VH-VL binders against q9vgy6r287to419. Designs and how they scored, part 1

All scores and structures are predictions.

Target 1, 133 residues: q9vgy6r287to419
Amino acid sequence: LAFEVRWAVAGESIVVQLVAKLEPNHYMSFGISPNKNISQMIGADAVVAWVDPQTGNGFATDYFLEGKAQCSGGRGACPDTKISEKTNSIRLLNAAMVNGYSIVTYQRSLAATDRLDLPISITGAESVVWAIG
Positions, changes and structure headers below are counted from each chain's first letter, unless a header gives other numbers; antibody chains are not in Kabat numbers.
ipSAE, averaged over its two directions, is called F for ESMFold2-Fast, E for ESMFold2 and O for OpenDDE. V2 adds 0.75 times the mean of E and O to 0.25 times the DockQ between the complexes of E and O.
Where letters were taken out, [cut] stands.

## First folded at step 1 (VH-VL)

Design a12 (framework fv_acimtamig)
Fold by ESMFold2-Fast, scan of step 1:
Formats: C-alpha cells, structure tokens, sequence
Structure a12 (fold): chain C 133 residues (1-133), chain A 122 residues (1-122), chain B 106 residues (1-106)
C-alpha cells in the first residue's frame, strides 16, 4: 500500500480521501488523465495534498499539470512540465497524520471538474494519474 | 476533410433569443470538444463556452452565465448555442470552433466555422 | 481575470520582419497559440503550443514564449500576411484571447 484513494459522489460534489505513508515535506497527487486510453500527467487536472509536519495543518490545492512535450523514455520526470495553481475549488474537510500515514479528505464540486471529466463514479471509467513526491 | 458549417445570418430585436447551429463533418463528432467564440464589430475574439458532444456537459464564461445554453444532437453531428435576453451589444459574428479532446495539449482551436452574423437592433 | 495584452497595430514594409507581442503575467508558464484573421474571414491557427506550426503554415511564421511575453514573428513579410493576429492561452477555467493586433504591410 503505497497510495490509496477513496471517493464517493454526493449530489453535485465528490468527496475524496487520499492516504499514503509520506516522508516529511512530501505530497500526494491525484487527477484524471486528458486521454482515457493513456494515463499521463501532462494536461491533467490534479489535486496536490500534504500535511505540514511542523504545524499539523493539511493542504489540498487544485493544480493543472501542463508540459511542453510528452515524456519519452518512460523512467524520468518531464523537465518541461509546467504546474499552474488553478482556481481553488477544493474544500479541505479533514487532514491528519496517523501511524505515519498522511490522510487528506477534501470535497470538490462535480461541476468544477476537468472538461474531460464525466462524473467520477466508484467504478472509475476514466484514466487516473497519481504521484508521491 | 473537416468542416464546420453554421446557420445563416439573423436580425433580432432586443429581448429576443438567438439560436445558432454548427454542423460538423469529416471527423468523429463525439471525440472533440466544441467552443463558441464571438466577435463584435471592430472588436476582438471573446470566448463564450465549451460543450462536450459525447456527454453533453458544458461550461460557460462567467459573463454569459444565465443567458447562454449550449446543446448538441449526435444524430446530426450538430452543436447549438442559444443566447437569450439579447441586447444591442450582442451584435457580433458568432463562431463555433473545434478543440482536441485527446491531444497532449488540447486547449487550442484547430478548425473554425464560417461565422454567423447576428444583428440586434431596435 | 487573466488578461493578455497586444499592441493594437504593427506596420512593416514588404520583406521585413514583423514581431507581435502578447503580454501576460507569467505567460511563459502557459502554452500560447496564435490565430490569423483576414478581413471578412474566420480565424486560422498559425502557431500552437508556443512555437509549433500546423501543416500548411509557411516557415516564415515562428513563435516564442518566456517570462511575461509571448511573441509571434513573421519573417519576409508578404502582402498576404496583412491581417489581425490574436494570441490565446488557457487560464485555470477559461480561454483568454488577446485584444488583437492589426498587421499592415505597406
């Protein structure tokens, strides 16, 4: 279990819980790929979440991941990847660190999701992307 | 060959509603997003909104919220843009424009319709 | 709301190089696309993703984007290049166009 995602649709909102055993100053990222057949970070609408170990405060922010070219070679990060902080449509519900696991729960309006996003169902028909860094 | 063919010019009175169509051909209609962009006389391009022809989901520019509605008919490969409560400042050429859903950066307009001139006057 | 700023007009003699700027806060962190609109016609994509040319666009057209300014460059400018040019970028939840630049070739 390196990284676990739970979610539930509630009316016009989705509640997402991210769980990972993170090193201090590391983060979790979860989003939807712009291509249903290929999982890729470039062009994805992602949430970046972490727990500040000094304050215990949690964070969940909306990021758009964009790059100048798709990654080739498969084993490295794209150095040309741009990360833009989006309009924050995320409501942080809970953040905790339990037994070394960072747990961040947030709510997002379904109407504010990426243009490729049909309502995220529990069965998950979309290609998803995730990272720990 | 990709084509976007729009409905003909219209003259409207203030307070009326406008409905413009854009018929797509030469590609898989449901694989590409469609945008509506307008241009007032002597002015620049202004984005109005986007529709996903596959699911029918839409997103509109804040300025047009409450007045604009975008729909599609997959059986005819046609998108529609309806603008209500018309004012004289809505006089413009209205364009549909295609966006790529599956490209590595699909946030640009590769094909444009010919435009529909709408004149709103009393 | 995010704003893209273009000069209203640029004039060049035939054969000279025209440069059209598109200013925006940290625009170098976004992809910029450029459209050409000849009088009475629909816009045509001439540059996408900062510097790439669609098939059929002459190599005279090039683009760059860094810091707070994106630039469209037209070398060896011809009479047929006379048009309005618009830059465009995506910002968070919307599609933003510059005000447009009228290129005059005389």
Amino acid sequence: as target 1 above (133 residues)
Amino acid sequence: QVQLVQSGAEVKKPGESLKVSCKASGYTFTSYYMHWVRQAPGQGLEWMGIINPSGGSTSYAQKFQGRVTMTRDTSTSTVYMELSSLRSEDTAVYYCARDLEYSDYPYYFDYWGQGTLVTVSS
Amino acid sequence: SYVLTQPSSVSVAPGQTATISCGGHNIGDKYVHWYQQRPGQSPVLVIYQDSKRPSGIPERFSGSNSGNTATLTISGTQAMDEADYYCQAWDSSTYVFGGGTKLTVL
Scores: ipSAE 0.000, ipTM 0.525, lowest interface PAE 15.6, mean pLDDT 74

Design a5 (framework fv_acimtamig)
Fold by ESMFold2-Fast, scan of step 1:
Structure a5 (fold): chain C 133 residues (1-133), chain A 120 residues (1-120), chain B 106 residues (1-106)
Amino acid sequence: as target 1 above (133 residues)
Amino acid sequence: QVQLVQSGAEVKKPGESLKVSCKASGYTFTSYYMHWVRQAPGQGLEWMGIINPSGGSTSYAQKFQGRVTMTRDTSTSTVYMELSSLRSEDTAVYYCARDYYDSSGYLDYWGQGTLVTVSS
Amino acid sequence: SYVLTQPSSVSVAPGQTATISCGGHNIGSYSVHWYQQRPGQSPVLVIYYDSDRPSGIPERFSGSNSGNTATLTISGTQAMDEADYYCQVWDSYTYVFGGGTKLTVL
């Protein structure tokens, strides 16, 4: 299993768990595409997550993908917290490495527009993006 | 036409601070990031940091953290780089360079460079 | 920190093909950019995103990137191509330059 995403809505928030068998210094990402009919990286809001294998510390942060911007390691995401003043609304809940798999669980607030496009929405069509870098 | 014009050469003593300017023209100043890169005599290029002229947010190379400060003035389309507690090894040509915000960080236009000499 | 390794110098005869390597762990997963710096001048972007050429850069310049090595290739080298060449990537929250390669056209 290369990449797995689990999620649940909790009130005005969503809790997401990302699971992947990552190479050292690599990350995983998950986001919502702005086009319901096409999954595209350009214009997507994404969360980038990773686990430091030496310390066991986990990380999760908001990124905005624009243009064909390929960040370090072919990650497909540029860190907006380092380049722009975009607010990081991610709360890390848990991080672990089990049998070579990196597991990161985080929570973020849902914007009104996100509710229509999330995979758990009953009334909407979903379009999501994900990457490993 | 895109132009990045930097301030003139400076001679400094150890312990002093340096402030270099880079004035941009020929494009929308707030649509591109600006980097600072230095080059010691006979040495290679060394990245110092980046600034977003729109919001003023910055990110610095770990080596310069605590010594460097980058700012901008949108009314004059100018970016500044200040380096404190100067040492002789800070002698270098300092460059500003432009970067489109959605790129993976290629620097498409460079200023002419500012030579800074730090000696007693 | 991530390290990019370049040969310190490369020599080529006029009209021949010069190749300048840029080594990095898993560099094929990065986007590599290349700069040319003539003596006393500012760097000039000659290749971006591994293989794209900016407007005004001759077709003699080309790039590739796979595995652990990115390469800048200059075909039909001319005396005016004598310069230092630097590769560059963005790694995590920093921008990394190679040490530079001096190209001599003899």
Scores: ipSAE 0.000, ipTM 0.523, lowest interface PAE 15.1, mean pLDDT 75

Design u10 (framework fv_ustekinumab)
Fold by ESMFold2-Fast, scan of step 1:
Structure u10 (fold): chain C 133 residues (1-133), chain A 125 residues (1-125), chain B 107 residues (1-107)
Amino acid sequence: as target 1 above (133 residues)
Amino acid sequence: EVQLVQSGAEVKKPGESLKISCKGSGYSFTSYWLGWVRQMPGKGLDWIGIIYPGDSDTRYSPSFQGQVTMSVDKSITTAYLQWNSLKASDTAMYYCARDEGYSYGFLYDYYMDVWGQGTLVTVSS
Amino acid sequence: DIQMTQSPSSLSASVGDRVTITCRASQGISSWLAWYQQKPEKAPKSLIYAASSLQSGVPSRFSGSGSGTDFTLTISSLQPEDFATYYCQQYNSYPLTFGQGTKLEIK
């Protein structure tokens, strides 16, 4: 597995930690799909996160996916991606790069999460979205 | 060089079980999805499903769900397609292929860039 | 399921010809379409992805265009090695679906 997600409820918020072995200039993304359609990204509210390997500084930003992204690992940029950046409502708590693994921990309001009562899976036919690119 | 090498041709009787293989080399096996495609004699291509070797997550075409099982053995960079009970209608060429695409979990953004040579499966009495 | 229809089902051409193969989706698939080439008794080979992006190592005489429901594969100057069956495939919606194929034959 090249990607892991952990989460915990903290008061009125949820704290999420994303872990992935990323190449330089790559990112990871995680969110929960608002609908039952397993073939669509449109309408998904996702967080895009990465760690600058030179500085160790981390980033986490809200995105609203308006279309499907075309991006392959090892080929660099995602030239066919259509992503609308939203005003950042995500609080970056911590970021680190350890042995090639990018670790980003962030906090968001509970009101922005569709599935708080059930375990969140990054695989399978669930109302969940994740990506690495 | 990225390669997918499939197991040899199989001749089976209806009701028998079968497991065919697809061995990857020349790339990070656990970092790419791997798909299976069926081609019946004289017919076009039918997508069976796709598996992510890193965690064995699977996505099946509805027409193949429950009829075949996809699995992987990461230690030998090999994927498998398995039938518990073959039917004459399973007679076909089966291809495995590496997915160069980008996916958001269960979202399908897949195209196959490298293909195995195929395994011919013949099921007759 | 999204149905993919190719036209023509077969086509006869000569070396040097400009060949056009079309693919129509039963509903909008944006640009999420790939093209494959399959020679007799061989595995398919990837040619194009995202409707117009050429796969690494594919000759520049191959090109793809289109978006939404109507797509085209063009071979600008047909070579002897190009005689094969061509398939389009949508990857916008589950399940992935292929066209029925277009067989390109020598005149």
Scores: ipSAE 0.000, ipTM 0.505, lowest interface PAE 13.6, mean pLDDT 73

Design u13 (framework fv_ustekinumab)
Fold by ESMFold2-Fast, scan of step 1:
Structure u13 (fold): chain C 133 residues (1-133), chain A 123 residues (1-123), chain B 107 residues (1-107)
Amino acid sequence: as target 1 above (133 residues)
Amino acid sequence: EVQLVQSGAEVKKPGESLKISCKGSGYSFTSYWLGWVRQMPGKGLDWIGIIYPGDSDTRYSPSFQGQVTMSVDKSITTAYLQWNSLKASDTAMYYCARDSTYYVEVTGYFDYWGQGTLVTVSS
Amino acid sequence: DIQMTQSPSSLSASVGDRVTITCRASQGISSWLAWYQQKPEKAPKSLIYAASSLQSGVPSRFSGSGSGTDFTLTISSLQPEDFATYYCQQYNSYPLTFGQGTKLEIK
């Protein structure tokens, strides 16, 4: 599936828009890699988002992606990965479904508000991770 | 395989300077934070600080701030811990260790450890 | 600073025994706790992170549990190579702090 991420800095926060064609009961995820120079899903702090097709209601929840020890240095999601819900540090701004595309817009602090949130760098290179599941 | 190889044992006098090293291999040296831990003779482990080799960003324990300096030389994948003026109370085993915690406000789980450098400071 | 207290400070056990070591934090640390094993004159070895996740290559007889302030390390069937000092460490907040260690000795 096609996946796009758009973002803009708004004062002390960042506004992120996720766009993807999702199957029923699927979600999209976006986060920052634990390694500054490479992307990897395991160990990443991520936002999991989806739109309920029946109600049109959107959801965006902050998660820590945890995997098996042997997968901690690898890219992508590992088998038997665990997603742990964190204290919600994000604010859902908008959600829509247009022509089969789920569009979720949310806001989060540029600084960590939860110990599992990753600070967003606006000056250095960031490694990003994303998934559809 | 991931390896952290530390410099050999040091015997010094109070007031002398010292720089010990930790060379990483088998992984992307600039992609992982590296920590330093002290263990005084017969005592437990005490955290000194961490450094990110990619940009030399550092975080020190308040107990060690200003007492030691952490640095890196990316060209030879080596980290350093330095004292400008040693004290007898610096006598300890010093370990370097790779930080495998994901990038968060607080990082500090050490998955691979160097063999240690014994520093003895006596007159 | 968050203080980590281990109990007991030392214990004697026999090969085949089930051994439990306890670690208590002076403040809530969620699950941000690691366990390390250190043999005499050797560097510490990583055993467990995030309170219960086993480090790659560590035998399955080791397990960790707990959250908040109370944590345990369990060795289900003690082997000769397991006699060592065990340390817990919190990484919930700076400065990182270790417990004082639990020395596991042969009975």
Scores: ipSAE 0.000, ipTM 0.523, lowest interface PAE 14.5, mean pLDDT 74

Design u2 (framework fv_ustekinumab)
Fold by ESMFold2-Fast, scan of step 1:
Structure u2 (fold): chain C 133 residues (1-133), chain A 124 residues (1-124), chain B 107 residues (1-107)
Amino acid sequence: as target 1 above (133 residues)
Amino acid sequence: EVQLVQSGAEVKKPGESLKISCKGSGYSFTDYWLGWVRQMPGKGLDWIGIIYPGDSDTRYSPSFQGQVTMSVDKSITTAYLQWNSLKASDTAMYYCARSTYEIQFDSGTYLDYWGQGTLVTVSS
Amino acid sequence: DIQMTQSPSSLSASVGDRVTITCRASQGISSWLAWYQQKPEKAPKSLIYAASSLQSGVPSRFSGSGSGTDFTLTISSLQPEDFATYYCQQYNSYPLTFGQGTKLEIK
């Protein structure tokens, strides 16, 4: 029932593992708030992840959160790969369903990889955002 | 600092029109939905609806559809709740509140910062 | 419409007590539930969103848990300023709906 995040720095990258007991057609999200003093979704650079319960296949992709609607007419939450000229900056490493928990492990660069990504700071204070939906 | 400041208390007679306001500051007004909630004297909270200031898109509770109108003037970061003809049953405290965005597909929103409320009293 | 039912409707407690308030949805709402605190003559304040995430500035003695249909708000060590009415609210689907409220009173 909880949501858990683990991560480790590996050179120029960070490896992140998201763990949650998800309802069907739901996802996990984790990212960095654009405001270091408060957590907020709009303007955040976030990873959305889920596991297909039928196939066991996992998914992880980055989104820029802009406004109220999901990727319709260029507003709302859209994958970075649809807005920028760059490919998805998230590399899926592993995905599994274990005892009803969805476990997704992915890797991303610590540096900004396209115009919409926010650099991840490991030494400074950061505000994070997360959600289950 | 996020702040929502509402207009002052109103005393009206049945059949009169009324427009109350909610002014936002300390955040990007057009990036968040704005909601309205009614609380009748001694009762709980009733969700009226939400409006998106960027394009004036609205979603009303079925109980309030046609009873009241939400609107915005984004040039002065202000939202409005309006009645064309007040009824005694409209007597209540009315709150505005900022409604956050969630990334979930077609997701709902919750109310993270609230105005101080506007008391509306309708009596003959 | 999704109906939200809180239990109990009221309770009495003493400073220092552990207090638990429950909220039940008539349909599955995943984790899309928020908790609000309202003191007499004041506007509600957001406490928790996404069932378990604390709003900025809310004391750590407040916690939320649950998913699907059953949710709980816990105050680990009740303080004098915590006497208030608490509301749950689902935001899984429109119209958004609130529970009837739980009034927390001094014993």
Scores: ipSAE 0.000, ipTM 0.520, lowest interface PAE 13.1, mean pLDDT 75

Design u7 (framework fv_ustekinumab)
Fold by ESMFold2-Fast, scan of step 1:
Structure u7 (fold): chain C 133 residues (1-133), chain A 119 residues (1-119), chain B 107 residues (1-107)
Amino acid sequence: as target 1 above (133 residues)
Amino acid sequence: EVQLVQSGAEVKKPGESLKISCKGSGYSFTSYWLGWVRQMPGKGLDWIGIIYPYDSDTRYSPSFQGQVTMSVDKSITTAYLQWNSLKASDTAMYYCARYEDYLGYFDYWGQGTLVTVSS
Amino acid sequence: DIQMTQSPSSLSASVGDRVTITCRASQGISSWLAWYQQKPEKAPKSLIYAASSLQSGVPSRFSGSGSGTDFTLTISSLQPEDFATYYCQQYNSYPLTFGQGTKLEIK
């Protein structure tokens, strides 16, 4: 259930690394809340990421969360309610599975490139959201 | 819009069986967990369990495991809480509430069903 | 089980006051905490989730903060309709557990 996020600013972009011990067919999600002072999943600009254990291929995709999500019969949430997949502004840099941990590193713009993207502030506080499912 | 409507108040004797209901409307019934919460007179909230209507997967509080049974009939968007043999200590208000696993909280609540068990 | 302890158990306040209610978890729960309001003879109402996210339709005078083990609910300017019992609830692990409640009474 442990989940780590690391990030660094690189010019006009931010590089983010997500680390979690995931079961097969599970994902991790990390994003910025539209309210800088309050963390919320609805309206969040989130990245959904996972690593295919058989191929080692990684995935990182922009999502705008408009509704609540719930996985069928599972013990984790999945983003299956009122989700809009944005124009992909995420660049996957690396994906690996190490000692049972899924590690996904991606890069994104600090400025909104889509109307569904939220700009990331490097001079002010931001509220963040995250989930495992 | 989202509404949970519970069955009416019950007055029972110790040893009797009981099944109370919670009918959901205004949302996709099988997309959210449904939870049950007990509140004894003058006391706080006590979690009983949650059930996922799509496949009837359940998670019970240890203190209620074996005391009650949760079930659903998704064809009529209704959840149930059942006792095989009531005790006086079961006297309480029982709430159903929609539970969002992704966000993890009870966002909409039923009006409650008062259960009184006395002889 | 994770024990949730609220402080104070009750408090008296006047309309217009700033009110703070605290909730402590016996172990770390990250930000997986919700706040509920319950008026006499009524069902609870969701106020806040994920420690600080305001439920749609809840007045902006309500706010939540905290992470780990210490959490706070704040009402910036108390209104007559805010007199109620407030509960925190953790959803980091099963079983789900509530605090004992804080009763907010008129002074």
Scores: ipSAE 0.000, ipTM 0.511, lowest interface PAE 15.6, mean pLDDT 75

## First folded at step 4 (VH-VL)

Design b46 (framework fv_ustekinumab)
Fold by ESMFold2-Fast, scan of step 4:
Structure b46 (fold): chain C 133 residues (1-133), chain A 120 residues (1-120), chain B 107 residues (1-107)
Amino acid sequence: as target 1 above (133 residues)
Amino acid sequence: EVQLVQSGAEVKKPGESLKISCKGSGYSFTSYWLGWVRQMPGKGLDWIGIIYPGDSDTRYSPSFQGQVTMSVDKSITTAYLQWNSLKASDTAMYYCARRDYYGSGTYDYWGQGTLVTVSS
Amino acid sequence: DIQMTQSPSSLSASVGDRVTITCRASQGISSWLAWYQQKPEKAPKSLIYAASSLQSGVPSRFSGSGSGTDFTLTISSLQPEDFATYYCQQYNSYPLTFGQGTKLEIK
């Protein structure tokens, strides 16, 4: 499954676009590893995103992954992994499903520590994490 | 224990080159940003820049960009601050410090400082 | 660059006094502010991070407050070992910048 992430830093904000051909009930995740030289999901400061194919509604939310566990809570969509929501600072800019691909674009304010350790390039030897679940 | 040990005091003339060092021990050297701070005699702290030893990524204060060079030799867990041509205005105490980015975001361990005196 | 301005530049106080030092940023830095203590001929020591979080091992008489552009460091009951120079530092954006320092002197 192809997964693409595009991003640009603009001052104190970052704009991120996630693109993947998702199976029903799956999500995309992107974040910064707490260790610059290793990529790992557990401990990452990340965003989880998906598009509901039935409604066309997009979702993007901050989270901190502590492990894989069932989500508890009967209000709204709940992915199969445990997600600890960190902040309410995600601004969904666009969400679309095009030719079977889910496309989610969002903006967030960068914490100072996140900015200082944000990689210049995703394709370099940088510590970024992404997943499709 | 975490330690940062800096090289000894230097007395130089304007136009001379200089390279001072900061050796880290007791932690994963390549996993923490290392910063350099200048303190002119009787003055406050002035941030020079930071370097990430794992990949030598650097970020300089604009006022120091092109005036000094930060580098590391990770095989001996040592960071360097270098001048190609010293000026009298470079006379200062220079500190290296480890940034606790994963925790507080602050400089949690500091070297003892290297006094650089540039005079004719 | 974000300019950090401390006030006062120096102050004299007695043991047992409550002391407040202020720090102002030229633009919003959220809570990304640290306080450092420096004694003569020594390297600085971190006291407070994220504007109000006390570093491990720092006495509870030290406290920080503020957000955005206005911040304060308070020492609730001065002890002899607290006479030093105090610096604020923003770490919201590059370059990191320090205030000019506040020298706390014995009366």
Scores: ipSAE 0.000, ipTM 0.524, lowest interface PAE 16.3, mean pLDDT 75

